# Designs tried in a protein design chat: VHH binders against Pleckstrin homology domain-containing family G member 5 (PLEKHG5). Part 12

Target 1, 101 residues: Pleckstrin homology domain-containing family G member 5 (PLEKHG5), of Homo sapiens (Human) (o94827r584to684)
Amino acid sequence: QLLLEGSLRMKEGKDSKMDVYCFLFTDLLLVTKAVKKAERTRVIRPPLLVDKIVCRELRDPGSFLLIYLNEFHSAVGAYTFQASGQALCRGWVDTIYNAQN
Key: E = the ipSAE of ESMFold2; O = the ipSAE of OpenDDE; V2 = 0.75 times the mean of E and O plus 0.25 times the DockQ between their complexes.

## First folded at step 8 (VHH)

Design A33 (from A22 with V5L V11L P88A L93V R101E S111R S112G; framework vhh_etentamig_d1; at its last look DockQ between E and O 0.04; V2 from the best seeds 0.00; counts 0 for: pae E 11.8 > 2, placed apart)
Fold by ESMFold2, look of step 8:
Structure A33 (fold): chain B 101 residues (1-101), chain A 121 residues (1-121)
Amino acid sequence: as target 1 above (101 residues)
Amino acid sequence: EVQLLESGGGLVQPGGSLRLSCAASGFTFSDYWMSWVRQAPGKGPEWVSLISGSGGDTLYADSVKGRFTISRDNSKNTLYLQMNSLRAEDTAVYYCAKHEEYPLWSGTDYRGQGTLVTVSS
């Protein structure tokens, strides 16, 4: 079931932020981007399993942190996302939380 | 050059079955997690299923649990999706995708042309 979709800016490690379009489903989060107009989007990260996500709102305006865990609950990925405002950011954080419960 | 070739799509009636294949080349197939992703007309991509490099771990979207089975044959460099009890909502272009290992997350830039599945009476 698709729960939420929308544009975000994503940062991983030292890389500069990049524009992405994310789809949150009941079980997973897809991170995509437009590569060419013949395709709507391209998945650019392995699907992030919702029950392996730790999501925390950040002090930066409209930002949240997403930590991805492996089967042993060790962190194997870290991403920051920027929404266009605090309300949209809270919407993503709340929707992810609700999908986990 | 990584190449992925999806096949096996077609027109089926609701309740029917299809088996999709994805022939892989240009990388060590058994080292990588693989997934099926689908895109319905006018919609964004939806993750369907995920399988570990060895084939020992699988995960499914809620919408397909109990109906679809992902598998792989590492000796043939081939990924499969068995789709049973098909519904109109399953109509989409289906793509296979190669995933990098954690923590070397580098994206899922590699997918083929896709194979169209249409479920209609």
Scores: ipSAE 0.006, ipTM 0.153, lowest interface PAE 11.8, mean pLDDT 78
Fold by OpenDDE, look of step 8:
Structure A33 (fold): chain B 101 residues (1-101), chain A 121 residues (1-121)
Amino acid sequence: as target 1 above (101 residues)
Amino acid sequence: EVQLLESGGGLVQPGGSLRLSCAASGFTFSDYWMSWVRQAPGKGPEWVSLISGSGGDTLYADSVKGRFTISRDNSKNTLYLQMNSLRAEDTAVYYCAKHEEYPLWSGTDYRGQGTLVTVSS
């Protein structure tokens, strides 16, 4: 089941961000990017299983950090996303949290 | 050269407390996110906690939430882990890990030699 979708900015570096479109389902999060030429979206990251995600809002307004854990609970990936506003950011984090419970 | 030196480990009873320290050198400490990770005998490494350079943002593994507190003193180039309500399953070698600026996890994060925490009755 799709829980939430929307545009986010994903940090690619200290001063670089990529526009992405994310789909949050009950069991996984998909990070996609619009392909202008084909009017298609492409998955640009492996699917992130919701039960392996640790996320938290950051002090940077509108931003949240997502840590992805492996089967040993080792951190194998980290993503920083920025929403258009604090409310949306909180919505993402809360929805992920609720999906985990 | 980056150096991380963990200390504070030891033997404690269940329900006990320990405070771990990590002395950092060889880099601008405040510019980097830091983590504690642990490895129990026969198991893979487990991420425990993360803290931002300024100390303003902290994250915890579910297994330690409410019991452990990560902090740092940038003036002393030291990372801390306050561990309360310790359990047998917390037994592990605890490592301090330095992350990259971006991405936070590169797969080759630097960590110290670790300090052993044993929780046993």
Scores: ipSAE 0.830, ipTM 0.909, lowest interface PAE 0.6, mean pLDDT 93
ESMFold2 (binder alone), look of step 8: mean pLDDT 82; pTM 0.827

Design A34 (from A22, 16 letters changed; framework vhh_7n9e_1; at its last look DockQ between E and O 0.58; V2 from the best seeds 0.00; counts 0 for: pae E 6.1 > 2)
Fold by OpenDDE, look of step 8:
Structure A34 (fold): chain B 101 residues (1-101), chain A 121 residues (1-121)
Amino acid sequence: as target 1 above (101 residues)
Amino acid sequence: DVQLVESGGGLVQAGGSLRLSCAASGFTFSDYWMYWGRQAPGKGREWVSLISGSGGDTLYASSVKGRFTISRDNAKNTLYLQMNNLKPEDTALYYCAKSEEYPLWSGFDYWGQGTQVTVSS
């Protein structure tokens, strides 16, 4: 079941952000990117299982951190996302949290 | 060369406290997120806590929330883990690591040798 979808900015560097479109389902999060000149989205990251995600709002307004864990609960990846506003950011974090419970 | 040296481990009774330190060198400490992990015998390495370069943002594994506190002193190039209300299941070799350069997706590197924490019942 789709819980939430929307545009986010994913940091790729200190001064670089990538526009992404994310789909949050009950069991996984997909990070996609619009393909130029096509009405198509491409998955640009492996699917993130919701039960393997640790998510938290950052002090940077509108931003949240997502840590991804492996089967051994080791951190194997981290994402920084920025929403268009603090409310939306909180919405993402809360929705992820709720999906985990 | 990047070096991370953990200390502060030991034997403690359940309910006790320990404070771990990780001395960092060979890189600009404040520029990197720092990481505490642990590995119990026969288990894989699991994450414990994460802290941003400035120390303004911290994250904890659910198993240690409310009991452990991560902090850092950038002036001393030192990472800390205050562990309170320790449990036998906290027994592990505790490691610190630095993040790779942004993006954080690159993971963590330069793990220390670790410091042993043993919690007796």
Scores: ipSAE 0.291, ipTM 0.682, lowest interface PAE 1.9, mean pLDDT 90
Fold by ESMFold2, look of step 8:
Structure A34 (fold): chain B 101 residues (1-101), chain A 121 residues (1-121)
Amino acid sequence: as target 1 above (101 residues)
Amino acid sequence: DVQLVESGGGLVQAGGSLRLSCAASGFTFSDYWMYWGRQAPGKGREWVSLISGSGGDTLYASSVKGRFTISRDNAKNTLYLQMNNLKPEDTALYYCAKSEEYPLWSGFDYWGQGTQVTVSS
């Protein structure tokens, strides 16, 4: 059920990017943060249902946008993520798209 | 106080064009992603288009891609939606919205009142 996991930097609006660790499952995406160098992690955002995500690679290298929709197709969340490189970024975008289909 | 005021709607024949404007005030316009949505009679609100604070990144719903163009003029604090090749299915109240900065899971924190677009056959 786990399709992809890894470190990303997440940007919300004007704030500085935050280091996160994301888990993509068949049906949801979890955004977590490491607990003080421990081997466990803490969920820091509500779980994002895969079928309500609109995800697009951005012009900025290694970055993608994630728009979260409600049941009425209205955007209720917007997140910018940055991977360590364009290949990993495309991997996230492609894996999310494939999980939706 | 945040204010978003849409204008430019109207009645137009299918195949026609309209340009919507959204005048923004009460916040640093260039810092935020901006959004166009619409609400057709008897339906919920749906997203149409989205643009980054700088204007460098744009996204479109599949139903409008290739026909609509989102843009912004950060010097005038104004968001635009150029709508070409309009179809009766585009009939809706069109509104703009400002993104929240934190926390983003709540989405957009202010919506305008909207401007009506009516496309006749």
Scores: ipSAE 0.063, ipTM 0.449, lowest interface PAE 6.1, mean pLDDT 82
ESMFold2 (binder alone), look of step 8: mean pLDDT 83; pTM 0.836

Design A35 (from A22, 18 letters changed; framework vhh_sonelokimab_d1; at its last look DockQ between E and O 0.04; V2 from the best seeds 0.00; counts 0 for: pae E 13.0 > 2, placed apart)
Fold by ESMFold2, look of step 8:
Order: C-alpha cells, then sequence, then structure tokens
Structure A35 (fold): chain B 101 residues (1-101), chain A 121 residues (1-121)
C-alpha cells in the first residue's frame, strides 16, 4: 500500500543534493527521478526495505538522515534528504516510523 | 588487527558532563567516517552522529538537541563525544563505529565494544 509520495532533495556521500521523487509503500521506499519528456519516473536506487531503515530528523529544518541496513543489521547506505519545509520533513520521518511499527 | 575501544563512561549526575573517547587502530583512521551510537537495556541501537574523515562535516540526530559534540583527532586516531546537560534518558552503552567514506554501499566496517554511561543521582 502507498503511504506517502513527494519531492525531496537527496545527498549521498560527497555528491551535491539532487532532486528526487520518493514513494513510500508499506514495505518499500523507492527513490526515483523524473524521465524527461515523459509522465513517468525511474527508480534510481535499489528499493529500500522499510524495516531496514534507520531514520532521524536533523537539526537543520527540513532535513532527515536515512541509514540503510543489510540482512545482518550492518549499515550499507547513508543518505540525507531535504523536504521543502519542516512539517513535510516530519511527515516523512513519522510515516516511515509508523510503517515500521 | 582492527580495534575500536571506547572509554570515559561512568556514573554522572543529571545536568552533568562527560567526555567519551574511542581509540582506533589497525586501519587508516582518516579515511573513515566515524560516529557514535548508543543502546539502552532492552532498546534498539540509536544513532547519535557522524563526523567525516577530515572532520569538516558532522551529522547529528535531532534527539541530542545540541547537547553533544562529536570531534576527532586524526593524529591520535581518536574519536570523541562531548556530552553536556546529561539526562537520565541518556543512560546507555555508547558505541563508536567506522564507515569507509567511499563507496557508501559498503556499510559500517567496524564497531567498538561499548562504554557504559549511567546518568542518575
Amino acid sequence: as target 1 above (101 residues)
Amino acid sequence: DVQLVESGGGLVQPGGSLRLSCAASGFTFSDYWVGWFRQAPGKEREFIGLISGSGGDTLYAVSEKGRFTISRDNSKNTLYLQMNSLRPEDTAVYYCAAHEEYPLWSGYDYWGQGTLVTVSS
């Protein structure tokens, strides 16, 4: 079931932040990017299993950290996301938490 | 012969301060993001924050609300956590961890054994 979708800016490692469109389902988070001249988005990162996400809001308003764990609970990815405002950021963080519980 | 060894834990009063250290050996410390996690008894491991290999970038969990400062001294291969305004809910075992900055998909490579911090009167 689709729980939340919307635009975010994402940073991974040393890269500049990039525009992404995310879909949060009950079991998955998909990170996508708009396909030029089309009404579709494409998945640009491996699907992230919701129960393997560690998510925390950051002190900068509108930002949150997402750490992704493997089957052995070792961190295998780290992302920062920026929503357009603090309320939307909290919405993402809370919805991810609720999907995990 | 990789090791991360935390120290500096102990009993501290609410409102007090404590400085944790994490001594690293057996790898090129400056190439790694290093950070702190904590785990209270019966609870899940909680992220506190990370600091880049150069020390120029830091990321903190919102839950610590400016009370904690992460720093590193690459000449001593040591990661630090300065904790101020401590509260009973900060009681936990504190772990340091290291993550190779590139590529991010490799995950955390090393974890320490932990140091206990108890905040109570």
Scores: ipSAE 0.005, ipTM 0.196, lowest interface PAE 13.0, mean pLDDT 78
Fold by OpenDDE, look of step 8:
Structure A35 (fold): chain B 101 residues (1-101), chain A 121 residues (1-121)
Amino acid sequence: as target 1 above (101 residues)
Amino acid sequence: DVQLVESGGGLVQPGGSLRLSCAASGFTFSDYWVGWFRQAPGKEREFIGLISGSGGDTLYAVSEKGRFTISRDNSKNTLYLQMNSLRPEDTAVYYCAAHEEYPLWSGYDYWGQGTLVTVSS
């Protein structure tokens, strides 16, 4: 079931920013990007299983950290997502948290 | 006086499209998150989505594969809900709401009176 969707800015590392459109389902998070030439969205990252996600709000307003864990509880991926405001950021984090419970 | 007035509701056939409008007055529209809810008979009010004051961010809950799109025109103090591929289960009274602070799903400052959308063959 689709729980939440919306635009975010994804940061990978210190210097990479990308506008993405995310779909949060009950069991997975999809990160997609709009293809300008085609009225189509493309999945640009492997699906992230909700039960393997750890999210934390960052000190930077509107930003949250998403850590992806493997079966051994080791971090195998890290993403920073930024919304335009703190309220939207918290909305994402809370919804992800609720989906895990 | 603060007002939110929905319009555009009506009868539509399954598979059809409808665009709702919400006209705001009495407050600084661009400073508020605004969004859409709906309530079907005998059911609880359901959150559809929100759009930020600037219109730069949107958040949708249970948007059912992007059938619904929220937009706004701050120059006209108007919120829009584009609904495509309508289904009978989309039949409900649709409400617009405005709020200034989190949480996004409750505690809204202002509500419209609603507009009825009926999807039926």
Scores: ipSAE 0.007, ipTM 0.261, lowest interface PAE 9.4, mean pLDDT 89
ESMFold2 (binder alone), look of step 8: mean pLDDT 81; pTM 0.821

Design A36 (framework vhh_brivekimig_d4; at its last look DockQ between E and O 0.06; V2 from the best seeds 0.00; counts 0 for: pae E 14.6 > 2, placed apart)
Fold by OpenDDE, look of step 8:
Structure A36 (fold): chain B 101 residues (1-101), chain A 120 residues (1-120)
Amino acid sequence: as target 1 above (101 residues)
Amino acid sequence: EVQLVESGGGVVQPGGSLRLSCAASGFTFSDYWMSWVRQAPGKGPEWVSLISGSGDDTLYADSVKGRFTISRDNSKNTLYLQMNSLRPEDTALYYCAKHEDYPLWGFDYSSQGTLVTVSS
């Protein structure tokens, strides 16, 4: 079941931001990017299983950190996402949290 | 050269407390996010906690949430882990790790770690 979708900015490195479109389902998060000229979205990251995600809002308003854990609970991925506002950011974090419970 | 030296480990009874320290050198400490990672016997490394360069943001694994507190003193180039309500399953070698890039792309934990043993 789709829980939430929307545009986010994903940080790649200290000074790089990528516009992405994310789909949050009950069991996984998809990070996609718009394909130029095709009005299609492409998955640009492996699916992130919701039960392997640890996330929280950052002090920077509108931003949240997402850590992805492997089967050993080792951190194997990290993403910083920025929403258009704090309310939306909180919505993402809360929805992820609720999906985990 | 990046150096991380952990200390503060020991043997404690269940319900006990320990405070770990990590002395960092060879880099601008405050510029980097830091993590604690632990490895129990026969298991793979487990991420424990993360703290931002400024110390304003912290994150915890579910297994330690509410019991452990990560902090840092940038003036002393030191990372801390306050561990309360310790459990036998917390027994592990604990490592501090420097993240290689903002915010958490890879980490260096080439240190020897400090052993925490929780046993009755």
Scores: ipSAE 0.538, ipTM 0.812, lowest interface PAE 0.9, mean pLDDT 91
Fold by ESMFold2, look of step 8:
Structure A36 (fold): chain B 101 residues (1-101), chain A 120 residues (1-120)
Amino acid sequence: as target 1 above (101 residues)
Amino acid sequence: EVQLVESGGGVVQPGGSLRLSCAASGFTFSDYWMSWVRQAPGKGPEWVSLISGSGDDTLYADSVKGRFTISRDNSKNTLYLQMNSLRPEDTALYYCAKHEDYPLWGFDYSSQGTLVTVSS
C-alpha cells in the first residue's frame, strides 16, 4: 500500500542536495526523479526495504537521516533528506516508524 | 528500446504454485538489477523482490519471504519469479522492472503485466 509520497531534497555522502520525489509503500521506499520528456519518474536508487531503515530527525531544521542496513544489520547506505518544513519532516519520520511497527 | 514482456500468470487454488517469466530486450540485461512489482485491484503498487545483475544477491518483501524465489538467466535475457504456497492476497497483476528506470505509476498501455488469480 502507498502510505506517503512527496518532494524531498536528498544528500548522499558529501554531494550537494538534489530534488527527489519519494514514494513510501508498506514494504519499501522508492527515491525517484521526474523525467519530464517521458512523463515518468525514474527510480534513481535501489529500492529501500522499510524493515531495513533506521530513521532519525536531525538538528538541522526539517531534515532527517536515513540509514539503510543489510541482512547482517550493517549500515550500507546513508541518506540525508530535507522536507520543506519541520511538520513534513516529522510526517515522514513518523510514517516510516509506523510502517515498521 | 527497452521492452519487458511478462508471462506465466493464471488462475490457481490456494497453496498452489506458478512460475512467472519476464523476457527482456533492448538493453544489456546482465548489467541491471531487476525487480518484480505487483498491483492488486484498488491498491497501490507493491514491490515484491529484487535481484542483482549477476543474480548473486536477492531481496524479498516480508509478505513473500520463504514462498517466492526470484531468479534470472542472463543467457536467455529472462527474469523469473517462482511463487509457491500461494494465497488469495497474492492475487494481482505482476510486472517486472529494470533498475535505474521506473515507469510512471499506472501501467504503460503497451505492456499488460501478467495476472495471477488465487481463488478456489
Scores: ipSAE 0.000, ipTM 0.144, lowest interface PAE 14.6, mean pLDDT 76
ESMFold2 (binder alone), look of step 8: mean pLDDT 81; pTM 0.811

Design A37 (framework vhh_etentamig_d1; at its last look DockQ between E and O 0.48; V2 from the best seeds 0.00; counts 0 for: pae E 8.6 > 2)
Fold by ESMFold2, look of step 8:
Structure A37 (fold): chain B 101 residues (1-101), chain A 120 residues (1-120)
Amino acid sequence: as target 1 above (101 residues)
Amino acid sequence: EVQLLESGGGLVQPGGSLRLSCAASGFTFSDYWMSWVRQAPGKGPEWVSLISGSGGDTLYADSVKGRFTISRDNSKNTLYLQMNSLRAEDTAVYYCAKDWRYPESGFDYRGQGTLVTVSS
């Protein structure tokens, strides 16, 4: 079931932030990007399993950190996301936490 | 070119404290998130802690939260891990690493690591 969707800006490492559209389902998070000549979105990252995510608000308002872990608790991905405001950011972090139960 | 050099490990009793250091060179240290990873005997690597380039944001594995503190001194290109209330299960070789998403995929384990042994 779809729990939350919306626009975010995503940063990986020193790469420039990019505009993405994310879908959070009960069991996974999809990161998508608009296709320039179509009115569709494309998944641009492998689906992230909710149970393998560590998520935390950052001190910078409207931002959160997402760390993706493997079965050995090694980080295999790290992402910084920026929402349009602190309330939306808290919504993402809280919804992910609640999906993990 | 990139060099990460861990130090400060040793033998310590349960309940004791130890501070690890990681000297970094070959890149602009303050531009990168840094982390500590450890590997216990007979186990795979375990992520321990992560710190932002400025030092303003930190994250810890649940197993060390409240006992370990990650920090950095960007003027000395040095990453630190303060370990308090040490337990036998903290025994491991500790490595510092760049954040996996900064210039490379995954965490960079280029140093030799530093051994921490917690026993009586």
Scores: ipSAE 0.009, ipTM 0.375, lowest interface PAE 8.6, mean pLDDT 80
Fold by OpenDDE, look of step 8:
Structure A37 (fold): chain B 101 residues (1-101), chain A 120 residues (1-120)
Amino acid sequence: as target 1 above (101 residues)
Amino acid sequence: EVQLLESGGGLVQPGGSLRLSCAASGFTFSDYWMSWVRQAPGKGPEWVSLISGSGGDTLYADSVKGRFTISRDNSKNTLYLQMNSLRAEDTAVYYCAKDWRYPESGFDYRGQGTLVTVSS
């Protein structure tokens, strides 16, 4: 079931930021992007399995880091997400954490 | 041109310590997250540790937590990896890497690596 959804800004590289809409389910996180003309969303990343995610709040307020692990517990991806505020950021991190337990 | 030069590797006995360094040039060092990755003989690359541009945030692979410490000196454009309580399974070529992003992208740049051999 759906646990949380909302807009985030996903940082890609130093100067790249992308507005995304994320859906957090009990077992996976979907990262989607709005399609301008069609007023619909498209999945832009493979589903991130919740049990393979490591999240932590960053010192930058409103931002959290998401590390994605492979089957060997090695990081294979790193994402920085920014929420509109610290409370929402913490909400994302806590919800992910709770879904893992 | 981005350049990364690792150093500090060598032969060490189990339980020993080493400190690796990575000299970075060709980019604004402090603006980028940096990682250490390693590749053991016959195995694929393994992510080891990550540090934010400011150094305020660090992450570690479970395999090295409590034993390794990543740090950086932005005034010297240098990345460090303090490795304590070394094990045989830590034997690998260690690389300094820039711009960790998505699984499909990996690291934009890495150095030539420095060999760490842990053996009795």
Scores: ipSAE 0.190, ipTM 0.597, lowest interface PAE 2.4, mean pLDDT 89
ESMFold2 (binder alone), look of step 8: mean pLDDT 81; pTM 0.826

Design A38 (from A28 with H99D E100F D101R Y102E L104S; framework vhh_brivekimig_d4; at its last look DockQ between E and O 0.61; V2 from the best seeds 0.00; counts 0 for: pae E 7.9 > 2)
Fold by OpenDDE, look of step 8:
Structure A38 (fold): chain B 101 residues (1-101), chain A 121 residues (1-121)
Amino acid sequence: as target 1 above (101 residues)
Amino acid sequence: EVQLVESGGGVVQPGGSLRLSCAASGFTFSDYWMSWVRQAPGKGPEWVSLISGSGDDTLYADSVKGRFTISRDNSKNTLYLQMNSLRPEDTALYYCAKDFREPSWSGTDYSSQGTLVTVSS
């Protein structure tokens, strides 16, 4: 079931910044990117299982941190996502949290 | 050269407390997020906690939430982990890691030996 979708700005590392469109389902998060010519979205990351995500709002308004853990609880990915506003950011974090419970 | 030196480990009884330290050098400490990672015998590395460069943001693994506190003193280039209510399952070699915004824990990024924490009755 689709829980939430929308545009986010994704940061991966110190210098990476990318506009993405994310789909949050009950069991996974998809990170996609708009394809210029086809008005289509392409999945640009492997599906992130919701139960492997650690997420929280950052002090920077509109931004939240997402850490992805493997089966050994080792961090294998870390992302900072920025929403257009704090309310939307909170919505993402809360929805992820609720999906985990 | 980036150097991270962990200390503060030891043997404690269940319910006990320890405070780990990580002395950092070779980079601008305050510019980087820092993490604690641990590896128990026979298990893979487990992410424990993360803190932003300024210290304003912290995050914890569910397994340690409410018991461990990560902090830092940028004036001393030092990362800390206060561990309370320790459990046998907390027994592990503890490492600090730089810039976990791109987490790839291989144990080879820097010469760190970790600090051993043993929780046993």
Scores: ipSAE 0.333, ipTM 0.701, lowest interface PAE 1.6, mean pLDDT 89
Fold by ESMFold2, look of step 8:
Structure A38 (fold): chain B 101 residues (1-101), chain A 121 residues (1-121)
Amino acid sequence: as target 1 above (101 residues)
Amino acid sequence: EVQLVESGGGVVQPGGSLRLSCAASGFTFSDYWMSWVRQAPGKGPEWVSLISGSGDDTLYADSVKGRFTISRDNSKNTLYLQMNSLRPEDTALYYCAKDFREPSWSGTDYSSQGTLVTVSS
């Protein structure tokens, strides 16, 4: 059920980027806070249903945009993610795409 | 105060074209992602398209891909939507929205007046 996990930097709106740890399952994506000193992670956003995600690579290297839709196909959330490199970024985008098909 | 003023709507036959404009003021226009959202009679709001602050990144709803083009002119603080090959189901009140974080983009509580597009024969 778990397809991919790893560290990303996330930005929502004009907020500063923050370090997150994401878990992509077949049906949902979890965004958690990576707290190394506490040796645990905390879910910091509502679980995102994979079928409601629109994902696209950005022109900035290693970055992708994630748009979350509601039942009316209206965007209710937008997140910019930065991976540690282009290969990892493409891996996230491809894995999300494959989970939706 | 933030102001968004839409124009360019009207009545057009199926297959026709319209270009919508959104004049923005009261904020640093180039810093923000902008979007077009539409609301058809009796329906909830639907996003149509999204463009980055620089204009380099765009996204479209599947229903309008290949027919609509979002663009912006940051020197004029203006957002555009070129709508081609219009269909009756494109009939809606169209309005622009600043950034996804704004309440006017989420849910049914929109602040701008919008511009009406009617596609009928």
Scores: ipSAE 0.015, ipTM 0.368, lowest interface PAE 7.9, mean pLDDT 79
ESMFold2 (binder alone), look of step 8: mean pLDDT 78; pTM 0.791

## First folded at step 10 (VHH; framework vhh_7n9e_1)

Design A39 (from A34 with F108W; at its last look DockQ between E and O 0.53; V2 from the best seeds 0.00; counts 0 for: pae E 10.4 > 2)
Fold by ESMFold2, look of step 10:
Structure A39 (fold): chain B 101 residues (1-101), chain A 121 residues (1-121)
Amino acid sequence: as target 1 above (101 residues)
Amino acid sequence: DVQLVESGGGLVQAGGSLRLSCAASGFTFSDYWMYWGRQAPGKGREWVSLISGSGGDTLYASSVKGRFTISRDNAKNTLYLQMNNLKPEDTALYYCAKSEEYPLWSGWDYWGQGTQVTVSS
């Protein structure tokens, strides 16, 4: 079941921030990018299992941190996301937390 | 010349406490997120805790939340991990690491040699 979708800006490592469109389902999060001239989106990261996400709102305006863990509890991904405002950011963090519980 | 030197490990009984330190040099310490990780024999590296450059934001792995406290002293360029109510499953090589950029999922790129923590039943 789809719980939330929307535009975010994503930063991974030293890469510049990029515009992404995310879909949060009950058990997974998809990170996609619009395919120009095709009016569809392309998944650009492996699907992230919701129960392996550590997520927390940051002090930076409208930002949250997402740490992705593998089966051995090692961090294998770290992402910062920026929403267009604090309320939307809190909405993402809360929806992810609720999906985990 | 980035250097991270962990200390404070040792052998303790279950239920005991230890305080780990990480002395940092070769970079502007307060600009960077710092974190503690650990590696038990035969297992991959596990993140333990993260702290922002100012110390205002902290995160903990669920396995240590409520028992471990991360802190930093930016005047002394030192990162700390207070570990209370230790359990045998906390036995591991503990290491600190520096993120090149806040926050990096590959922040494991810069780490010390570690300090061994052994918790006996």
Scores: ipSAE 0.006, ipTM 0.293, lowest interface PAE 10.4, mean pLDDT 79
Fold by OpenDDE, look of step 10:
Structure A39 (fold): chain B 101 residues (1-101), chain A 121 residues (1-121)
Amino acid sequence: as target 1 above (101 residues)
Amino acid sequence: DVQLVESGGGLVQAGGSLRLSCAASGFTFSDYWMYWGRQAPGKGREWVSLISGSGGDTLYASSVKGRFTISRDNAKNTLYLQMNNLKPEDTALYYCAKSEEYPLWSGWDYWGQGTQVTVSS
């Protein structure tokens, strides 16, 4: 089931951000990017299982951190996302949290 | 070259406290997220805590939340882990690690040798 979708900015470096479109389902999060020619979205990251995600709002307004754990509960990935506003950011974090419970 | 050296481990009774340190060198310490992980015998490495470069943001594993506190002194290039109300299940080799640059799909790029924490019942 689709829980939430929307545009986010994903950090690619210290000063670089990529526009992405994310789909949050009950069991996984997809990070996609718009393809210019075909109004299609392409998955640009491996699917993130919801039960392997730890998510938190950052002090930077509208931003949240997502870390991804492996089967041993080791942090193997980390993403920073920025929403257009703090309310939307909180919505993403809360929805992820709720999906985990 | 990046160097991380953990210290402060030891033997402690259940309910006791320890403070771990990680001395960092070879990179701009304040620019990177730092990581505490641990590995118990026969188990894989599990995450314990994360802290942002400025120290303003912290994260904890559910198993240590409320008992452990991660902090850093950027002037001293040192990462800390205050461990209170220790339990036998906290027994492990504790590692500190440096974050990679974004995107962090491959994990953490540098680890120390670790410091042993043993909690007796």
Scores: ipSAE 0.540, ipTM 0.808, lowest interface PAE 1.1, mean pLDDT 91
ESMFold2 (binder alone), look of step 10: mean pLDDT 83; pTM 0.837

